# Ledger of designs, part 86: VH-VL binders against q9nrl2r1430to1533

Target 1, 104 residues: q9nrl2r1430to1533
Amino acid sequence: GGVHELSAFEQLVVELVRHDDSWPFLKLVSKIQVPDYYDIIKKPIALNIIREKVNKCEYKLASEFIDDIELMFSNCFEYNPRNTSEAKAGTRLQAFFHIQAQKL
Key: E = the ipSAE of ESMFold2; O = the ipSAE of OpenDDE; V2 = 0.75 times the mean of E and O plus 0.25 times the DockQ between their complexes.

## First folded at step 5 (VH-VL)

Design k61 (framework fv_ficlatuzumab; at its last look DockQ between E and O 0.59; V2 from the best seeds 0.00; counts 0 for: pae O 3.1 > 2)
Fold by ESMFold2, look of step 5:
Structure k61 (fold): chain C 104 residues (1-104), chain A 123 residues (1-123), chain B 107 residues (1-107)
Amino acid sequence: as target 1 above (104 residues)
Amino acid sequence: QVQLVQPGAEVKKPGTSVKLSCKASGYTFTSYWMHWVRQAPGQGLEWIGEINPHGGSTNYNQKFQGRATLTVDKSTSTAYMELSSLRSEDTAVYYCARGTEYYSKPGLYFDYWGQGTLLTVSS
Amino acid sequence: DIVMTQSPDSLAMSLGERVTLNCKASQSVSSYVSWYQQKPGQSPKLLIYGASNRATGVPDRFSGSGSATDFTLTISSVQAEDVADYHCQQYYSYPYTFGQGTKLEIK
């Protein structure tokens, strides 16, 4: 939506990227390094892509922005078993996101 | 010239605690995960936990959750591992080891290791 | 915990022989396996990561292979300096676990 919402989306994305547990989510998963990922995950997304969508004003509603962030976490939990480093990072970053998203 | 320097030995009584140090040099300390691994005499390697020195995030082997505490001092590029409620089964060499950069899966490899601290726990 | 089982426990080889060391995971670990060499009285040294990638400075005679549950470290022509314990390690899930090791000796 408006300029205030877009500034809030950018601020939230910056906080997510700075968080220690962001490492699985910074960029799309490499097909070369994880060959079967894209056989399982049909709507891939990552923080760098979400940040670019914010910069290009591609989100019209806060719900669209939140949906992409939640899709990012859902993909993580779908692909990665509970005790993997990726799943633990996702759980902690998602909890952090929910706290920060209350500001939207 | 990456170096991880650890004290050579510690002797402790059961029921006490120890805080082991690992002084890093020759690289950007806050850009790499730090791991702790132990090896009991004549035994294999056992992973204790990892810490991200930038923000202090930790992951522990659940066997040590509640007894092991990993911390860092960024100003001195030093990692610490505190182990409490010591028992004779904790007698081992304790290594610090540099992990991957923060954007890679932790545990992928440990490319530089300290020389280890021999902890002896006995009456 | 994922158990990494190495075999054999120990072996003695003649110089120049080909050595195959095995590591089996109790469940799939994808390709998230690394191999370490530990010479007597020394810290471990990384040989292989990601099942098959040789670390910097590791001689070409060392190679790794495998996926899912079965992994192999191969030394194509054993040298005297290869006397060591060899450990596999999975980093797929917590806790990261090592095999019990294989001791390599020269006859």
Scores: ipSAE 0.447, ipTM 0.853, lowest interface PAE 2.8, mean pLDDT 92
Fold by OpenDDE, look of step 5:
Structure k61 (fold): chain C 104 residues (1-104), chain A 123 residues (1-123), chain B 107 residues (1-107)
Amino acid sequence: as target 1 above (104 residues)
Amino acid sequence: QVQLVQPGAEVKKPGTSVKLSCKASGYTFTSYWMHWVRQAPGQGLEWIGEINPHGGSTNYNQKFQGRATLTVDKSTSTAYMELSSLRSEDTAVYYCARGTEYYSKPGLYFDYWGQGTLLTVSS
Amino acid sequence: DIVMTQSPDSLAMSLGERVTLNCKASQSVSSYVSWYQQKPGQSPKLLIYGASNRATGVPDRFSGSGSATDFTLTISSVQAEDVADYHCQQYYSYPYTFGQGTKLEIK
């Protein structure tokens, strides 16, 4: 298809992915690398999953989109102690998201 | 091949500052966290801090926070550690060390090390 | 800070013997533990990451095990070239911390 203007959700996902602190969230956690992750986190989610949902128009409300993003951060903070690189990255990225989400 | 090259030695007086360099080659410099670790004579290893060469974000050991400053020059693939208010206890070999790709903690380890710079602090 | 305590501080073994080095964390560090070998006058070399994963190029005689607070580095049959200091490290939380090291010598 042709080039289309990004929706607000698509644009925000692009900005999140491009952020320097997005690395913990780009894809689902590997069960091989972190065997106990899915014993703790029951609703895993990542930016690639959210992007796919956006592309499939699965979000009818901004609140649904926001809920998934917040879930992503919640999972990070649930599994990772505060003094970890993941948690610190998540804190900064979430702050960025909260600013950008005001435009939705 | 991955290489981290550091100067051999530095001699400083107490109260002064030193800026140590670490030149990286053989890999994409901006794709891996760079860490600094020191080792006092006959002692164990002590982690100082880390820097993301891509965005410049840093994390420090609280022990060194405010006194250690990590920076990078992406154009020359060189990492720097500046340590101020030097004291005799800072005498040690200072290593730069590369982590693996930084997006996964289970995959994070220091797979390559510089040869270290011996810093001697004496009056 | 998480304290990593290694044991023994030093040991001397005969060639071909099984060597066991221990590392204890003051609190759980999950499996986020690395082991390094440091030969005299050299920089540390990565042996094990993620508690049990052998780094590239590391001989099969080296193995790591453990989780939470108790970790072990094992050399199934110690060789002359294994004379070195061995360091464990946690990277579970900041600041990353190392053990005090274990010195391995050959009798």
Scores: ipSAE 0.112, ipTM 0.768, lowest interface PAE 3.1, mean pLDDT 93
ESMFold2 (binder alone), look of step 5: mean pLDDT 93; pTM 0.949

Design k62 (framework fv_ficlatuzumab; at its last look DockQ between E and O 0.69; V2 from the best seeds 0.00; counts 0 for: pae O 2.3 > 2)
Fold by OpenDDE, look of step 5:
Structure k62 (fold): chain C 104 residues (1-104), chain A 123 residues (1-123), chain B 107 residues (1-107)
Amino acid sequence: as target 1 above (104 residues)
Amino acid sequence: QVQLVQPGAEVKKPGTSVKLSCKASGYTFTSYWMHWVRQAPGQGLEWIGEINPRGGSTDYNQKFQGRATLTVDKSTSTAYMELSSLRSEDTAVYYCARGTEYYSKPGLYFDYWGQGTLLTVSS
Amino acid sequence: DIVMTQSPDSLAMSLGERVTLNCKASQSVSSYVSWYQQKPGQSPKLLIYGASNRATGVPDRFSGSGSATDFTLTISSVQAEDVADYHCQQYYSYPYTFGQGTKLEIK
């Protein structure tokens, strides 16, 4: 295929992935590494999943896209204590997201 | 081979500031967190803070927050730690240590250390 | 802050003996514990990460175990070159904290 201009959602996902604090969110948590994660988190989600949904045009409203991103952060804060590297990364990334989301 | 090179020693008076350097080589500088750890004579290790050289994100031990400042120079692959309002209790060997790549905790460790800089704070 | 307490503070062992070093966390740190070896006049060297993973180049005689609050570093057969201070560290939460260290000597 040819080169196409990225949609606003696509661009935002790219920016989130490239952010220094995206490492906890790039893909789903490994059950092997974190055996109890899925006992606690019932709606797991990650940036690669959200990117796929964007590519499939599954988001009809910006609010739906935002909800998934917020769910991603919510899961992080639910599972990780406040003073963990994951939670701190999430806090910074979420702040960045909130600024970028205002452009949607 | 991975190397972290630090100056041997610094001597400072109480109330002054010091900026310690750590030159990294042998790996992609921006791909790994850089940490600072100190060790007072005959004592254990104490974590000061960490920095992501890629974008400059930092996290500090609250004990040092407001007094320690971590920075990097990507062009020279050098990490810096500035410590202000120095006290005699700050006398210690200060290490820079490479963390792991910016992944989840299961892979986190300090696999390479500088030789340390001895900071002596005395009047 | 999470306090890491090592035991014993020091020990002297004979060559070839099994050495057990303990590290206790004041609260659960899951498996986010590392062990370091620090020989006299040198910087620390990574031995174990993730409580039980041996770092590259570390001899097989070194092993780590434990979870939550109780962790152990074991040397199956202590050698002369193992004389050093050993430090445990948690990286479960900020600030990352170390134990006070255990000094290992050979009789």
Scores: ipSAE 0.255, ipTM 0.802, lowest interface PAE 2.3, mean pLDDT 93
Fold by ESMFold2, look of step 5:
Structure k62 (fold): chain C 104 residues (1-104), chain A 123 residues (1-123), chain B 107 residues (1-107)
Amino acid sequence: as target 1 above (104 residues)
Amino acid sequence: QVQLVQPGAEVKKPGTSVKLSCKASGYTFTSYWMHWVRQAPGQGLEWIGEINPRGGSTDYNQKFQGRATLTVDKSTSTAYMELSSLRSEDTAVYYCARGTEYYSKPGLYFDYWGQGTLLTVSS
Amino acid sequence: DIVMTQSPDSLAMSLGERVTLNCKASQSVSSYVSWYQQKPGQSPKLLIYGASNRATGVPDRFSGSGSATDFTLTISSVQAEDVADYHCQQYYSYPYTFGQGTKLEIK
């Protein structure tokens, strides 16, 4: 709630996008490139969508924002085996997120 | 025109290190993943590792983890691969290869390759 | 590591014939397979990515198909300039691995 939380959410999203390991999470997974993705992942989410929701003030609680970020990582680990480039990127970016989220 | 220029040959003794270069031109260097692949004489291709051009993040084939080091110099558009503790079985042609854009899966394809550097490791 | 096994190891074809090269993965790699052509004395050249997509500038006589573990590269009408080694590669999981290659010659 409030201006402080929205500014903190925006700052965190910017830091996530800047990170080298953000590449799997910038936009929704392409149906053309990964045809079966949406058969497996029922609540797709990506950083561009989360950033838009922050800009539109759609998060009422910090927990809602955190839940979307964690959903993003959970989707990655559900779809991608551990030895994939996506899963390794997700592991590193999630660790970075947890460090930054201590500030919320 | 995209070009990846590598020196033709290097000769090294066992137990030493080598740092191979790959000079890129004809594209925005920091927008594309860079990979290193080797080919021993008469044998197949073996992926060594990749480097993200934006921040320099790397991932390696575990076979080379601890011996191979990938770096980039953005100011000269040059990628480097250093291989330490050389042995005779490291004798191979070492290629640099351009991957996809930084926002795409890095291994999707290697669309431009250097001509390769022949590394010979012998006494 | 995922092993990519190509067959045959080599073959000789007449000009204009249809060629089919096979690549089998030791585990499912979805559609994450690319094909490379390596002419004698040259670096590899990308032909196919994502199992079936031709790279820019690749003649339409080259096509790819397959998913999961079984993949093929087809040359619909072989030409003299197609003499090369052909490699498949998976990029599904680390480390990325290549098949041992298939050598194509003209008889």
Scores: ipSAE 0.535, ipTM 0.871, lowest interface PAE 2.1, mean pLDDT 92
ESMFold2 (binder alone), look of step 5: mean pLDDT 92; pTM 0.944

Design k63 (framework fv_ficlatuzumab; at its last look DockQ between E and O 0.70; V2 from the best seeds 0.00; counts 0 for: pae E 2.9 > 2)
Fold by ESMFold2, look of step 5:
Structure k63 (fold): chain C 104 residues (1-104), chain A 123 residues (1-123), chain B 107 residues (1-107)
Amino acid sequence: as target 1 above (104 residues)
Amino acid sequence: QVQLVQPGAEVKKPGTSVKLSCKASGYTFTSYWMHWVRQAPGQGLEWIGEINPHGGSTDYNQKFQGRATLTVDKSTSTAYMELSSLRSEDTAVYYCARGTEYYSKPGLYFDYWGQGTLLTVSS
Amino acid sequence: DIVMTQSPDSLAMSLGERVTLNCKASQSVSSYVSWYQQKPGQSPKLLIYGASNRATGVPDRFSGSGSATDFTLTISSVQAEDVADYHCQQYYSYPYTFGQGTKLEIK
């Protein structure tokens, strides 16, 4: 909760977006390109949505912000087998996130 | 026009290394994945690995992990593949191939290919 | 590794015939298959991605179909310039793998 956490959330989201492995997570998966995605993933989330929620001050606790980021990774691992480019990117970005999140 | 320019041939002895180049032009080099694929004489195509020239992130076919190293030089728009501990079975044509934009799935397609470098490994 | 098996290994067709080239994955790859044409002495050229999407500049006589494990490349009314090796490739999971190829000739 508070102003310092909100600016930390903004900085962390920016660092995630800049990371090479962010490509699966920048925006919501296209239903046109991946028709069955929304049959499997019921709580879709992406970095652009999380960034928007930070900008609108929708996160009251750091745990709420962390939960959305972890949901993003959980969705990736649920839909994509571990040996896919999406899952490997998610694993690396999640590890990066865990390191950066310690600064919160 | 998108172009990927590679040297025509390299000859190396077993146990040595080679660093193959691929000079890109006609597009924003850092915006697209770069892949490396080889084709041994009379054989099919074999994917070696990929590099995101935006930040340098790589993934390799496990067959080449530890022997192949992909790098880029953004200032010259050049991709490199170094292959160490060369063996006669590494004799092949080595292609660089442009992938999709860095914000897309990397292996979706290879839309532009270099003409290939023939690497011959023999004593 | 996902094995991509192409059939036949080679075929010879008369001009104007409809050609179907087959590619089978050893496990489901969803629709994440691309097709490449490789003319003698040349590097591969992208034809189809996402199983059914023609790449820019590819003639309408080329079409792709399939999902999961069974994929086809169809050439309606084959032309002399279609003499080439054709490779399917999966990009679903690492490592990306190619089929052995199908050699198309005109008889």
Scores: ipSAE 0.423, ipTM 0.848, lowest interface PAE 2.9, mean pLDDT 92
Fold by OpenDDE, look of step 5:
Structure k63 (fold): chain C 104 residues (1-104), chain A 123 residues (1-123), chain B 107 residues (1-107)
Amino acid sequence: as target 1 above (104 residues)
Amino acid sequence: QVQLVQPGAEVKKPGTSVKLSCKASGYTFTSYWMHWVRQAPGQGLEWIGEINPHGGSTDYNQKFQGRATLTVDKSTSTAYMELSSLRSEDTAVYYCARGTEYYSKPGLYFDYWGQGTLLTVSS
Amino acid sequence: DIVMTQSPDSLAMSLGERVTLNCKASQSVSSYVSWYQQKPGQSPKLLIYGASNRATGVPDRFSGSGSATDFTLTISSVQAEDVADYHCQQYYSYPYTFGQGTKLEIK
């Protein structure tokens, strides 16, 4: 197909993925690397999952999209102590997201 | 080959500031975290902070927060550490060290180190 | 801050002997531990990362093990060129912290 203009959700996901602090969030946590992750986090989510949902037009409201992004950060902060690189990356990325989300 | 080049030595008086440099070569400078670590004479290693040369984000050891400032010059592939309000206890060898790729945590380590700059703080 | 405590502070071994260096964390650091070798007058060199992964170019005689709070660096057969200070480091949480170091000498 041809090149299409990205929707607001698509554009925001692209910007999040390209952000320097996106590395903890690009894909779901590996159960092999983190065996206890899914015992703690019951609603796992990542940017690749959110991108897929956007592509499938599963978000009807901006609030639904925002909720998934916030869930992603919430999971990070629930599992990772504040002084971890994951949590610090999440803090910076979330701040960036909050600024960008105001445009939605 | 990866190289991190640092000046040999600096001498400063208490209360002053110093800005140490670390010139990187042999790899994509903006693709790896840069760390600063110091070692007082006959002592262990102490982590100061890290900087992502790509976007400029930084994290500091709370001990140095407000007194240490990490910056980079992407055009010259050079990392800088400025330390203010110097005291005699700051006398140490200061190393820059390459960390992991900026977009990945797995495998975090300091795989290349500069030769270090000896900072002497004395009145 | 997480305190990394190495033991012993120093040791002297004969050539060919098995060397065991210990590192204990004040709290769990998972497997986020690195080991460095620092020869006299030189900068540190990475030996092990992720508690048990040998860095590129590191001889097979070096190995790392451990998890949570107890970590070990082992030299299966110590050589003359292994004379150095050895440092463990955690990077589980900020600030990243190092042990006080272990000095290895040859008898």
Scores: ipSAE 0.383, ipTM 0.830, lowest interface PAE 1.5, mean pLDDT 94
ESMFold2 (binder alone), look of step 5: mean pLDDT 93; pTM 0.947

Design k64 (framework fv_ficlatuzumab; at its last look DockQ between E and O 0.66; V2 from the best seeds 0.00; counts 0 for: pae O 5.3 > 2)
Fold by OpenDDE, look of step 5:
Structure k64 (fold): chain C 104 residues (1-104), chain A 123 residues (1-123), chain B 107 residues (1-107)
Amino acid sequence: as target 1 above (104 residues)
Amino acid sequence: QVQLVQPGAEVKKPGTSVKLSCKASGYTFTSYWMHWVRQAPGQGLEWIGEINPSGGSTDYNQKFQGRATLTVDKSTSTAYMELSSLRSEDTAVYYCARGTEYYSKPGLYFDYWGQGTLLTVSS
Amino acid sequence: DIVMTQSPDSLAMSLGERVTLNCKASQSVSSYVSWYQQKPGQSPKLLIYGASNRATGVPDRFSGSGSATDFTLTISSVQAEDVADYHCQQYYSYPYTFGQGTKLEIK
């Protein structure tokens, strides 16, 4: 390996992961812990998946990257009532993302 | 060993404010959310709010919204709860409690509690 | 707010008996329920989290079960040191709410 400059997408993913409110989004939801999740959410996604796509250069446009991030939040708000800890965390993290995304 | 240390008691008059402290030790203070819970004499527990010592994010019980303020001092590993416009109904033991959260909801619990501060509000 | 209702309010049991404490949520809280033991003059102590997970150091005689709206804390063989108030709590949604508590005494 070696030291290289992170792309804008890579850097943003790192910032999202390090955020205090990222815990609901770090990995895909466990089917064991939430048995009905995948009956409701048809396009599951998480930050580790998005990071992999970034590393594989699968995003050709910033809009594609943004769409996946927004999908991640959309899934959270679809499954979780607005007063849940997950939804509260998602609301704060999404606000942070929207600010950072303006730099893309 | 994890410890949460709170003062024993406070006495206040109605309409005034009080700021309660909770000093944490034995663990990384910024790695766990701190919660505040009160218990009126002979009654059940009531959740007041939570704070992330790392970034300062807070969530409040709507019942206390605008009247309770949670803060932390990272340099001293101390959490604070200020309650304003005190009334007799605020008489209770106030606990700080460490909230243990992992990356999924099933991992959340209050694993350590302070001994509580008895707040008495009377004329 | 989600209301947690415990039953009974109090009970007295003989040493060695099986104790069953109930907690009912006004709406589904999935498995996001914890139980606490509070001995006289002390702060609460965590017993169960995630409805059925025993906290570290908690004796095997304590167990939790349930999902959605109905939850149970069971003591398979009650001991003298189990005299306490027991509280259930939901952390499914804000605000987090507790039951009114159940007082357990020994005859």
Scores: ipSAE 0.018, ipTM 0.699, lowest interface PAE 5.3, mean pLDDT 91
Fold by ESMFold2, look of step 5:
Structure k64 (fold): chain C 104 residues (1-104), chain A 123 residues (1-123), chain B 107 residues (1-107)
Amino acid sequence: as target 1 above (104 residues)
Amino acid sequence: QVQLVQPGAEVKKPGTSVKLSCKASGYTFTSYWMHWVRQAPGQGLEWIGEINPSGGSTDYNQKFQGRATLTVDKSTSTAYMELSSLRSEDTAVYYCARGTEYYSKPGLYFDYWGQGTLLTVSS
Amino acid sequence: DIVMTQSPDSLAMSLGERVTLNCKASQSVSSYVSWYQQKPGQSPKLLIYGASNRATGVPDRFSGSGSATDFTLTISSVQAEDVADYHCQQYYSYPYTFGQGTKLEIK
């Protein structure tokens, strides 16, 4: 949407990055460190990429922004078993996101 | 030089609580995960839980959920572990250990350890 | 909980011998295994993380390998200061768990 909506997306992304549970989502998973990740996850995405898309005004609708954030969490839950640190972080950060997204 | 300083010993009666301290120095306290690990006499190591000192986010070994509470005081760079409803089986050395940087998987490694506090729980 | 089983429980080696310590996980832990050395009366010290990465300041004679369920710590030429308990640990999933340890002696 408009310039004020894009500012809201930027502010939300900053809040996500500052959250303690953001560590699995800051950048794309390394193919070198996790070689099988991209055999399983076909639409990889991370907060740094989403932030760049906001800065480049690539989101036309708030739903497109929300969809990328939810894809990020969906990828986490698809790759990681529920008792891993990544999955627990994803659950908590997703809950935080849902609360903050109500303000959009 | 990274240091984690713990008191040497604590003696407590069953049914009481204890709050163990771990004072960190020589690094940016809020940039690294902090873990707590115990070792009963003559036994192996047991992970208790972890805390991110920046925002206070915690995860616990479910065995200790409801009895152990991890906290930090950022102004004094001190981590705390409170253990309630003490039993004789809680007699062990309790270590604090520095984990990885905040942007890395917690538990990846524990690179600096305190000297440990010997907690003795007996009547 | 993932059980980490170390073997042998103890061993005695001559100086300069090659030592292999084993650690088996009850289910796959990918390569999320670390090794710790604990000398008598001391806190544990990190040796290896990520199954094969040597921690800073650890001598070249220490190496790690393995993936999934079977992991090894190798000491290529045992020295007197290597007398210690050795613990493997998985950090793949909660709770993080340690093996029961292997006690290394020199004779």
Scores: ipSAE 0.422, ipTM 0.847, lowest interface PAE 2.7, mean pLDDT 92
ESMFold2 (binder alone), look of step 5: mean pLDDT 92; pTM 0.944

